# Miniprotein binders against Serine/threonine-protein phosphatase CPPED1 (CPPED1), part 25

Target 1, 314 residues: Serine/threonine-protein phosphatase CPPED1 (CPPED1), of Homo sapiens (Human) (q9brf8)
Amino acid sequence: MSAAEAGGVFHRARGRTLAAFPAEKESEWKGPFYFILGADPQFGLIKAWSTGDCDNGGDEWEQEIRLTEQAVQAINKLNPKPKFFVLCGDLIHAMPGKPWRTEQTEDLKRVLRAVDRAIPLVLVSGNHDIGNTPTAETVEEFCRTWGDDYFSFWVGGVLFLVLNSQFYENPSKCPSLKQAQDQWLDEQLSIARQRHCQHAIVFQHIPLFLESIDEDDDYYFNLSKSTRKKLADKFIHAGVKVVFSGHYHRNAGGTYQNLDMVVSSAIGCQLGRDPHGLRVVVVTAEKIVHRYYSLDELSEKGIEDDLMDLIKKK
Below, E stands for the ipSAE of ESMFold2; O stands for the ipSAE of OpenDDE; V2 stands for 0.75 times the mean of E and O plus 0.25 times the DockQ between their complexes.

## First folded at step 18 (miniprotein)

Design v1 (from w3 with I77F; at its last look DockQ between E and O 0.90; V2 from the best seeds 0.75)
Fold by ESMFold2, look of step 18:
Structure v1 (fold): chain B 314 residues (1-314), chain A 80 residues (1-80)
Amino acid sequence: as target 1 above (314 residues)
Amino acid sequence: SMKVKIEIRADSPETLEEIIEYVKEIVEILGLKVEITREGDTVRVEIKNVDRELLRMAFSLIIREARRLGAKVEFRFEKE
């Protein structure tokens, strides 16, 4: 950990990598292991939606604080500890330049500091964190606050790629930044294709699709058909097994050839009937097994025995 | 302000009822004001005078659900 991050839970990604998991120590298979995925704590969202005003209505976030504290406490009770906790954007509700963004950010940081120090955080940018139309300035602000917007790291021989998926939705004010990510991604996928990693896994906020690669564009929750097909084909060619996303505030997903698209529901406000929750993701030598838990289930009962058996097998 | 008019046509009354129920649920969650009218096999939804992002989300959710249920969807965005 850097000196600025010593004793804390925040391992800010820098240099397109995450220091919590040095590649030399993590490039060999050391599974099975598991991690926890959450999405969309989005401090401010509940009030903004209830008032019908996304930009100016999110002036209270007490409920999101309580839900995220509940998530942190559920994670802290887990034994054995997960390898990391990934938060798959939207971290806060207020977009760049909007009211209460600083306060929401500070409150989320305070809540996340309570995560067990042995459990590193992996932070994924969402559209609310960098803006619907990102610029060099909004991306720079995100990176100062949370760390790099795209990066990779190794855990137990598995290559994890974190992408800024907003570049695939709208790069009109930052085309050179998108080009830099595209170049970097091709390099990382070349590494994955060399087959020296056990698995390759992608985190990005915006899902490729919600049900099927061939579904119609919905103009908000999925990537356009041409964009998602190009990305999915690149991922499949490189041997990527799964993409994890948030954004939809509902559980969803499907399979395209050998690639799974997994959309995880929200810690914060829901757009469907799912409970507030977290996803347990178990990585074995041969497969990736995952299950969504309500915050209450995970806190009260922990991880179910069948998943624990997979975690404990050598 | 901006608005969207959505026209949804379906073969069965049950499908239209499911869509109307879904629209009501979504607008409640998002704090939106909506006008819903039904004439025969057609439901018309008008969402207006709303935050641009909330309009896009509501529109996306509604067309996605209507299409999933097999309804025909036409829409237009209008500057008011």
Scores: ipSAE 0.656, ipTM 0.862, lowest interface PAE 1.1, mean pLDDT 89
Fold by OpenDDE base, look of step 18:
Structure v1 (fold): chain B 314 residues (1-314), chain A 80 residues (1-80)
Amino acid sequence: as target 1 above (314 residues)
Amino acid sequence: SMKVKIEIRADSPETLEEIIEYVKEIVEILGLKVEITREGDTVRVEIKNVDRELLRMAFSLIIREARRLGAKVEFRFEKE
């Protein structure tokens, strides 16, 4: 294996953690920081929707390449550098076993290799990545391609939890894998309580809800009332303050007690009027502040002074 | 293939018109073929299944918007 092949491998999550953030160094609060959140680059979606064929369409994705390249360029120009760049699922459009999946995967990997090496990637699985009804085989393919489907890492005393939300949507073909995540999550939330983490933050593709914990089931964009309530109560009890999601291709969100549900719009195809964009997330000792930027705004102006001041305050 | 029939009832003609325009917008974005029928205070939307994922998305968006506007929503899934 040439030295060049080793240099192109993403730091993939393995062993339910991200080695880019050594827990021993990241267990204590060290001051404010920020990260970038994107969602749904979903290479192939724009073409698929233009043809009305989501299952077999998406044979072109040059626009999603350009959008994601612009995102990467914007991120790489930021000073100080973000702690990480998280992609909240639907990395590619082609579901497991569908046409163009390999090509879309390779192109996204090519684009993401241009992210500055000092900015670790955090990759969340979406329904297009592992299927609406995941199997052991689809999860294994994802893990081989992108890294662990669920994992945790620490940054400056903040616990980050990446979850596979398809296990909450439809675990019918992989009940043992769901159970393993449930057990792991309970352990992680116990650790968060015991170690008195400064904050706990969750990343998952499918939102708990878009506007309210009590909203009706829409059967696609939110989790069921029973599932979302159980998860939200579990998160609140553990001191989780924010859940970030994608999947909706629009900005949305709401608050349940002290839990903020943030749904971020896409880098790729838009379902609403939101621009293609990224979310800047500033983490301070007391609060988490976030703002959505268009790719153009972030590329041209960078982070606004009010957010930058929060990052620079010790 | 699956088909969905959505029946939306609103208290005002203006709300029904807003829902119809929203349905048209979603259909255009998603590239779907939808039949829209208006009868009095009721709009019926029939989405024929070309794609299951698009069907689910369109259904979810439509019922969510209708509910947001205070309309009553009934629906039925049928196998084709």
Scores: ipSAE 0.758, ipTM 0.913, lowest interface PAE 0.7, mean pLDDT 93
ESMFold2 (binder alone), look of step 18: mean pLDDT 81; pTM 0.775

Design v2 (from w3 with E28Y; at its last look DockQ between E and O 0.79; V2 from the best seeds 0.00; counts 0 for: pae E 3.0 > 1.5, pTM E .752 < .8)
Fold by ESMFold2, look of step 18:
Parts: structure tokens; sequence; C-alpha cells
Structure v2 (fold): chain B 314 residues (1-314), chain A 80 residues (1-80)
């Protein structure tokens, strides 16, 4: 309808930053605060999964619409409001160039516009959003639609890094784009290491690992062993405390030294027995505490008292 | 389309049976066509005639569960 409506929740990242959180106003500790993490709304996957056809079987996504609307309604009821709502990749199901991609995108945008305008949206790219083998063209399409594929921002003295993790999985058709992210990431990690920041947190779609840094490669849900170890070691050296991911459509995770890998289950299609849900992430001066809630649980009962006490802590 | 053949070996008949039931659950949930055969301490799973992305997901789920239960897993990926 209007530019004001379109700009309300979609603070499309540009210039590797997010204007909703100007660094000059957010670089000092202002916690505690919390944010909501969702993953894999992936409009179309439920039907594609049930038919066994990812290319043409995702022609209906009414269930994902209802689930994501339920998620938005649950978030909008929260008081105090979360600082932001991050969607940790696989926004829609259809890969670049596949049928129904435009319609899925339009429907997701419509649903997300209902998020309270006081709650900025943070969007992470997944393999379905940019392709399994991204190209300059598929990345440019993502950036035009949703904003930068990688960027950083500050909230209350905490540095957040959003990464395009598909560059770690298969950069074969875009090696210069991967190089650009690598150089940018090294700069951001240097900032995290050299400065006093309260915490540093990474969002990326593909988990480093699902249980242990030393687990065997599974060829889809985790990054290869050599890749994930190199990346994890960089994060640890820089003082990154937590990586949040989706992709697995199941809750999972583990700890490698001082680094937590947190894998959050899906808003959309479940590949296991977790309920559709969202993760509440509370950031205090001392620690980062998180808990996964089913959509029903969060909507009906809100955030549990122990987490609310941390949010109110001085 | 592609197919994958997975060979799963375990010391315990109970472990093999648990893996077979998991594969059957994946077949049901994913709507896949899967051939399962058992010979002694070995279960062979062939997944075929499915979308490449769903094949990768199913394959990864199966090998992760088999390994979690202590089985040894070998596999090969073939084009049809």
Amino acid sequence: as target 1 above (314 residues)
Amino acid sequence: SMKVKIEIRADSPETLEEIIEYVKEIVYILGLKVEITREGDTVRVEIKNVDRELLRMAFSLIIREARRLGAKVEFRIEKE
C-alpha cells in the first residue's frame, strides 16, 4: 500500500549494517534484553515433503502461513517487547528459479508485515533462499528482496553477526563473494576481540555441528569437519559465545570449549518430534539463556517466570 | 533422479531392529520409496526415485540415527 507500511518491519540490511540499531546508540551495555529466534518457516516444504517432490510438490503452503501467523501473534503479545525477531534462514521453500517462489515470497512478506512495528525483523539467508550452489545472481536476488546476506549490528553492547553459511557449504559458483565475506568476517571478529563488548553472537543457517565438534559429516545438516573446526576456532578466538542456527528442523546442539552451538527447530515443517515453535533468548550482563517454546505454549502462557526475572534483572 | 544405498552393521539384533523401525518411520513421514533388506548383522537400505534434496535429507537422518545407536555405516550414491 505505502512506503511507510512496507518499511515498518522490513529494515533491509544495507552496507553490512542494520539501520534499526545504529551502532552509536547501541554500542554500550543496555541489558538485560531478549530477542525471539525462529527458523525455517519455509513456505511450501510441508507439501513438498509429503509428496516427495521438492521442485514441483511445494504448490501449497497454507499450513506454513497459519503457523507463521501463529508465531507472529505470539510474539506480538509479549510484554515487555523483544528487541528483535530473527528468522534463521529458509524463509521460503522454492529455490531460485523454481515454481511458486514469487508467490511464497509475497505471502511470507504479507504475514511478516503483521509483526509489531516496534520489533525489528532480522533475516538470515538459508540454502533455499539463495540456492544450494549460490551465484552472484541468486545472492543479488536475496539482497534485493530481504536485504544483505551478511551483516552485523549492535544491541545493548552486544555484537551480532549474520552470516551467509552457504558460502561455507558450496561457494563453487561465487568464490569472490565467499572471499568478500571471509575478509569482512575477519574484520568483525577482530573488532569483537579488540573491543570490550558484552557478548558476541552469530546467526547462520547451517549449524557448525548438531551434537559435537568431532561428529562425523552427515552431508546435509552439518558443515564438513575441517570447515566447522576452522570456523569454530575463529569464533572462539574472537570471544563469540553462541552460534544460533536452523536447518535441521529439530532442536539440537552442544558445546565446543566456550562456544555453544544452538540449533533451533522449525516454525514450519518438522523433521522430528519437536513442536512448531520459537526460541526465547535472554541476554544478561553475565550470560545468554535460551529456551524453546511451542507456538501454543508461548501464546497461551507467555514466557516462564524464571526467564522473565532475568529480563527484569538490574 | 538419484539413489543411495546404505549398509548398516551392528553387534546387537535389538539395535538393527531399532534402526529398521526408524527407517520405516522416515518412509512414512517422507512419503519415500525405500527397499530394506536384512542379512545377519547387516541391514541394507536403498532409497530411490525421490527428489535430490529429499534424498539428501532422508539419507542424512538415517545415517545420523544409525551412528547414534552405535552401528557402522557405509554408503554409496548412484545416478539413475
Scores: ipSAE 0.360, ipTM 0.756, lowest interface PAE 3.0, mean pLDDT 88
Fold by OpenDDE base, look of step 18:
Structure v2 (fold): chain B 314 residues (1-314), chain A 80 residues (1-80)
Amino acid sequence: as target 1 above (314 residues)
Amino acid sequence: SMKVKIEIRADSPETLEEIIEYVKEIVYILGLKVEITREGDTVRVEIKNVDRELLRMAFSLIIREARRLGAKVEFRIEKE
């Protein structure tokens, strides 16, 4: 393996953690920081959507390439650099076993290789990445391609939890894998309580809800009432303050008790009126502040002074 | 193949018209085949299966918008 081949490998999550953030160095609060959150680059959806043929996937994704390249360029220009860049699932459009999956994967990898090496990637699995009904084989393919489907890492005393939300949607073909995540999550939430983390934040593709914990099931964009309630109560009891998600291709969200559900719109295809964009997330000792930017706004102006001031305050 | 029938009832003609225009927009964007029938205070939307994911997305968007506008929503999923 040439030194050039080694340099192009993302720091993938392995062993249920992200090695880019050594826990020993990141267990204590060191002051405010920020990260960038994107969702649903979903290479191939725009064409598939325009043609009404999602089953065969789009054979063109040049627009998603350009949008994601613009996102990467915007991120790379930010000063100070974000702590990480998280992609909240639906990395590509082609589901497991569908046409163009390899080509879409390779193109996204090519685009993401241009992210500054000082900015670790945090990759969350979506329903297009592992299927609506994941199997051991689809999860293994994802793990081989992108890294662990669920993992945790610490940044400045904040615990970050990446979850595979398809295990909450439909675990019928992989009940043992779901059980393993459930056990792991309970352990991580116990650690968060014991170590008195400054904050605990969750990333998952499928939102708990879009507007309210009590909203009706829509059978696609939210989790079932029973599942979302159990998860929300578990998160609140553990001191999780924010859940970030994608999947909706619109900005949405709501609050349940002290839990903020943030649904971020897509880098790729838009289902609403939101621009293609990224979310800036500022983490302070007391609060988490976030704002959605269009790719153009972020590329041209960077982060606004009010958010920048929060990052610079020690 | 899956077929979804959605029945939407609203208290105002204006709300029904807004829902119909929204359905048309979503169906156009998704490239779906739809039959829309208006009868009094009720709109019936029949979405024919072209793609299961697009069908699920369209269904969810339509029922959410109808509910947001205060309409009553009933639906049936038929497996062909």
Scores: ipSAE 0.753, ipTM 0.912, lowest interface PAE 0.6, mean pLDDT 92
ESMFold2 (binder alone), look of step 18: mean pLDDT 79; pTM 0.743

Design v3 (from w3 with V50I; at its last look DockQ between E and O 0.71; V2 from the best seeds 0.00; counts 0 for: pae E 1.53 > 1.5, pTM E .749 < .8)
Fold by OpenDDE base, look of step 18:
Structure v3 (fold): chain B 314 residues (1-314), chain A 80 residues (1-80)
Amino acid sequence: as target 1 above (314 residues)
Amino acid sequence: SMKVKIEIRADSPETLEEIIEYVKEIVEILGLKVEITREGDTVRVEIKNIDRELLRMAFSLIIREARRLGAKVEFRIEKE
């Protein structure tokens, strides 16, 4: 183990899994649990938008540091502890090869090191993390920095799938990497069916849709109609119940058959009227319940009693 | 540089006004330079000389809101 591995860096996904959750121990239902979902800490975005320069702006991110530190503090106070904390993409603002990328990455890593060691981090790649058009090099950089761009893990009989959604948006510079994820996903969904998982949940940065499976392409916030339909049908056939996403910097979502599409607003910059916040996701044997909290609400009051009662029931 | 022209047509003046106010809000949030022109039942939005990412975001937000309000949307993307 190199001295750098000893340096208290969060467990990164490797070998298409997260070692923090041993599959042998987590393959069976053990009762209700919860996790925290954040999205789009996106260090540098607030300044970039204030200047109207997304490509070269974002030279300041102290506000995103404060917001993410508040999120970490809120999470660390929760009792019982969440099973994990997932960040649903756009970790930093600076795209591959853009200014301030290293500094933003280092600052986010510094903030995330304050997460309680008993709470594994689940990191999803966004378009700012790997680029709108990912390459083998940008994916490799992400994997080196944050861990695998797609992977699976089990928690209490629930299968979690982390996907690289940029492979669905624009795989033109890395078609082989997309194909590898497609094959891997088909295998994982087959395993989910065969093992009769209690639930299957997907995390991906780009939403399938914001409101409806039949909504028109908006060319940024949703996937194309053809892509979203294929994915949704594949997920439904495998028994996936919910897809969580970010990218929109607003709360949104809808249902398609038995699939819930949940778009969670940002920890960082807001595009709408939603507060900076986190989503609490409660997983029971029968259902998945989720609620968005402001950072202030979660810090001051914690999780509401109705959700806590679901977690404490056997 | 990229330029986007969006033409939005609505059946009511109230819907057009709501769209215009929404465009102004998005322009403020994203720090954009936009020209907004109203002619009868039509609003034209011209987004000039911004990076591709902000252009895509602004475009997507504007067309989505216009469609949500039942407006007809036409657009052209010009590469300068």
Scores: ipSAE 0.742, ipTM 0.906, lowest interface PAE 0.7, mean pLDDT 93
Fold by ESMFold2, look of step 18:
Structure v3 (fold): chain B 314 residues (1-314), chain A 80 residues (1-80)
Amino acid sequence: as target 1 above (314 residues)
Amino acid sequence: SMKVKIEIRADSPETLEEIIEYVKEIVEILGLKVEITREGDTVRVEIKNIDRELLRMAFSLIIREARRLGAKVEFRIEKE
């Protein structure tokens, strides 16, 4: 199930799918199950923020290394094991062409190689991974390093969609790539609607909104109002239940009709008072239940009994 | 390198005080260099000598909190 050149936990998406979860094996309901969501390890941001220099100030990232190692250790202790671990973008801090990007990338790969082999890693692209204004070249670099920037996969009758949300923020230097994702997404959403999936779930780095679909644009953390309404309406029409995102470095979210927007805080740099942490996401036949845990709480106490009871139900 | 000026207006002195405390919290937590002044029903926040990405993050955090508390927000970005 590993890519030809990189085995183990790096099940790099190719062909708009993820080989770790073959559709033939995963197309029918087989829950309950759970997965772990993390976001924004972003090796380098803590130092860059403290110096006020995004491009040249992020020259140290030992704290993000320790935090991500703690996250990996907490995940590896979980029993039963989660079905996968998804990282919801901003894997490293340095954008394409900026200093220390190679070193940050290699350190993150080294840390992530320690994830239990039985727990596939799912990688979502963020603005730091492909650039604020992506190009064909920056997208190709991401794909060589981590796998496809958008794709879908099935787990136990649930359709998961991974989107490159930077195409919704600034496609000006890659309009054909955005168009390709738009066409692909419409096809996937049609499949979700026609198959009557148990659930359909979206991962994307940039949240649609942080509190309400009608909130004002904030020019960084949310998508523009017209864009997010178009996407949300498409998701709702197709039966998507929830969108999971990072990017805000704080926990947030809300509900638009029957669609939940869930924004998860960071493994790395915090932009608020939330602890460094991970989100446990439990998928039952009826609903999707999730809870954010600090790294310390998850490592020391594991998953709380009410969630564990849902995971273990027949 | 650039700077931004944010103007935040609210009728309630308690709302303005809460916003000032939030901006101070952001400054302390994130190590930002900002100037904060209060004149009547207006709080002015000026962020100087910060790159574009960190600027976008900081001012977005500030305008979101001010709006959450019901304040009116305007801002201007200036190159140096």
Scores: ipSAE 0.541, ipTM 0.796, lowest interface PAE 1.5, mean pLDDT 89
ESMFold2 (binder alone), look of step 18: mean pLDDT 81; pTM 0.771

Design v4 (from w3 with M2I K79V; at its last look DockQ between E and O 0.91; V2 from the best seeds 0.77)
Fold by OpenDDE base, look of step 18:
Structure v4 (fold): chain B 314 residues (1-314), chain A 80 residues (1-80)
Amino acid sequence: as target 1 above (314 residues)
Amino acid sequence: SIKVKIEIRADSPETLEEIIEYVKEIVEILGLKVEITREGDTVRVEIKNVDRELLRMAFSLIIREARRLGAKVEFRIEVE
């Protein structure tokens, strides 16, 4: 075991999978489980908004450190332990090539190293992580820093798909990378159909929509009508039941046919009235149940008995 | 520089007032400089910001809320 393996480097996605979940062991349903979902820790955003300068602001992020440390502490106290902790993008505020990007990255890595080693991290890329218009270079930087930008893994017969949603927003500088994800996704969705997965779940930063599949384009928080419809229809046809997203810094969501769109509010800066928080997601054989908790509620009370009962029922 | 002009028309003064208060809230949260003008059944919002990301966020929030309240929204983006 090299000294580099002993360093508290979280398991990064590689080879379009997460080695923390061996597919051979995780292809069959083994009973209910849960995971924790966070979004938008986005170190530097609170200060950037206070100054009205997101491009060059965000020179302080001590509040986001404290919030994310509280999240990690809350997660580490949970019993039974969650299967994983997913962060649905905007890990840091500084976009590629912007000031404080290295320092924000290092601080977030420091905070995330305190997550219990038995709880794998699932890291999704946001627009701040790879840019609004990603390039091969920005994607490569993300992959080097955090792991693969898109990948799949299995947990107890459930297929999880992590997608790079910036390839749906603006692939103009990396059309080949977008095409590679499209091909890979089609293969993964075919596997999901063929293997009769118990559930299929998608994680992506940018929501398909906030309230309705038919909502107008808002040019930032949702994908275009044409893109969202194509993706939603593809997901439904493959048996995807839920898409989880962040990006909105508010809780939102809606249903299109049998597909739930869940937009989870931030660990970091709030754009609305939602508290800083995490989503508990319970996966049973029949259904997926989720609830947003404030960091304080989760730290003080843990998971409520009704959700715990779903996890403990065989 | 990017300038966004949003024109919002509503059927009730109460809806216009709700939109104006929402715009003020978003401007405060995002630290933006915005000019708000009310003329009859119409509210005009002019956002002047160098930051494209903040501008896009503010624009999206404002038009979304206006539409949610049943208002008609027109907009123009001017690049100087």
Scores: ipSAE 0.752, ipTM 0.908, lowest interface PAE 0.7, mean pLDDT 92
Fold by ESMFold2, look of step 18:
Structure v4 (fold): chain B 314 residues (1-314), chain A 80 residues (1-80)
Amino acid sequence: as target 1 above (314 residues)
Amino acid sequence: SIKVKIEIRADSPETLEEIIEYVKEIVEILGLKVEITREGDTVRVEIKNVDRELLRMAFSLIIREARRLGAKVEFRIEVE
């Protein structure tokens, strides 16, 4: 709340753009480059899950603080520096109106302020950030705290789209807001297609699917079959190469035609055997290459030589 | 309160055992209370919680794993 105006790494999206990357400076290919993707720091989650109470159980989050501080320290050691650090939703655990939300928000802001000022943050809304059934009021609160819930920006000639995926899960209390995103998205995808972008990339919290476009609905971790196929087909037609998501707290993904769905595991609590970690995403003229690192691996050893060679090439 | 009853059938005892172990792991992570019974080729899982979000997550995780292992899944949601 109080720190949103301080500047620094919080280049809050507004006007459906991100001022950290002005389009007039970023519209031409300037790769290779890379960025870091994290997901689900979700301060409060570990305690809430361990007590079996998502509404009231998340009354401490010291472990998530330490994990996210470790992530920030690992990122700050990277050389050359990544172009940005994206957090792919579920920034904090407490949903709108639930206990501890303000305190979790303030602590996350404090931890993220330690990110190197040369590395802008990109913030994606998750279901815990705007509610499972968002309203105009919950979206407005998110936007006041973190910036726009959907927007686009250019980095080195690559178009990045950030979507509020909760509008695809349950827009029942905010149909006009979903309509606004739908209209805006169609316009952005038209721009991507018209420019014949070699790379267009989507960030959204809820993955289209975890393994296959044809998988059964799981009623929580994937989008419904009709919704995900409609979105995937629009993305493919516009030349989008990859969607990055969190939400599952496990690494997952698959390919539908020329579109990769990449689900990245959590900085915070895990639902499987993946370590707490971050994903390194390298963008070359030809392809997008990514790899998940544990926080320990990244902090102790940095980025592996094969990826570093791609980053330093050209 | 609300509860979810899941019935899982598989041809092999090894598949059913894998599913049981997975359910135990998920229950521990999510702080849930569960009853698991096994009769022949069928495992029945009953999850009892007031927390709707955790029930949705557990249900989703269990049905995904059972399907991945080739088991047949039937389920019922009861509102008490």
Scores: ipSAE 0.684, ipTM 0.865, lowest interface PAE 1.0, mean pLDDT 90
ESMFold2 (binder alone), look of step 18: mean pLDDT 79; pTM 0.742

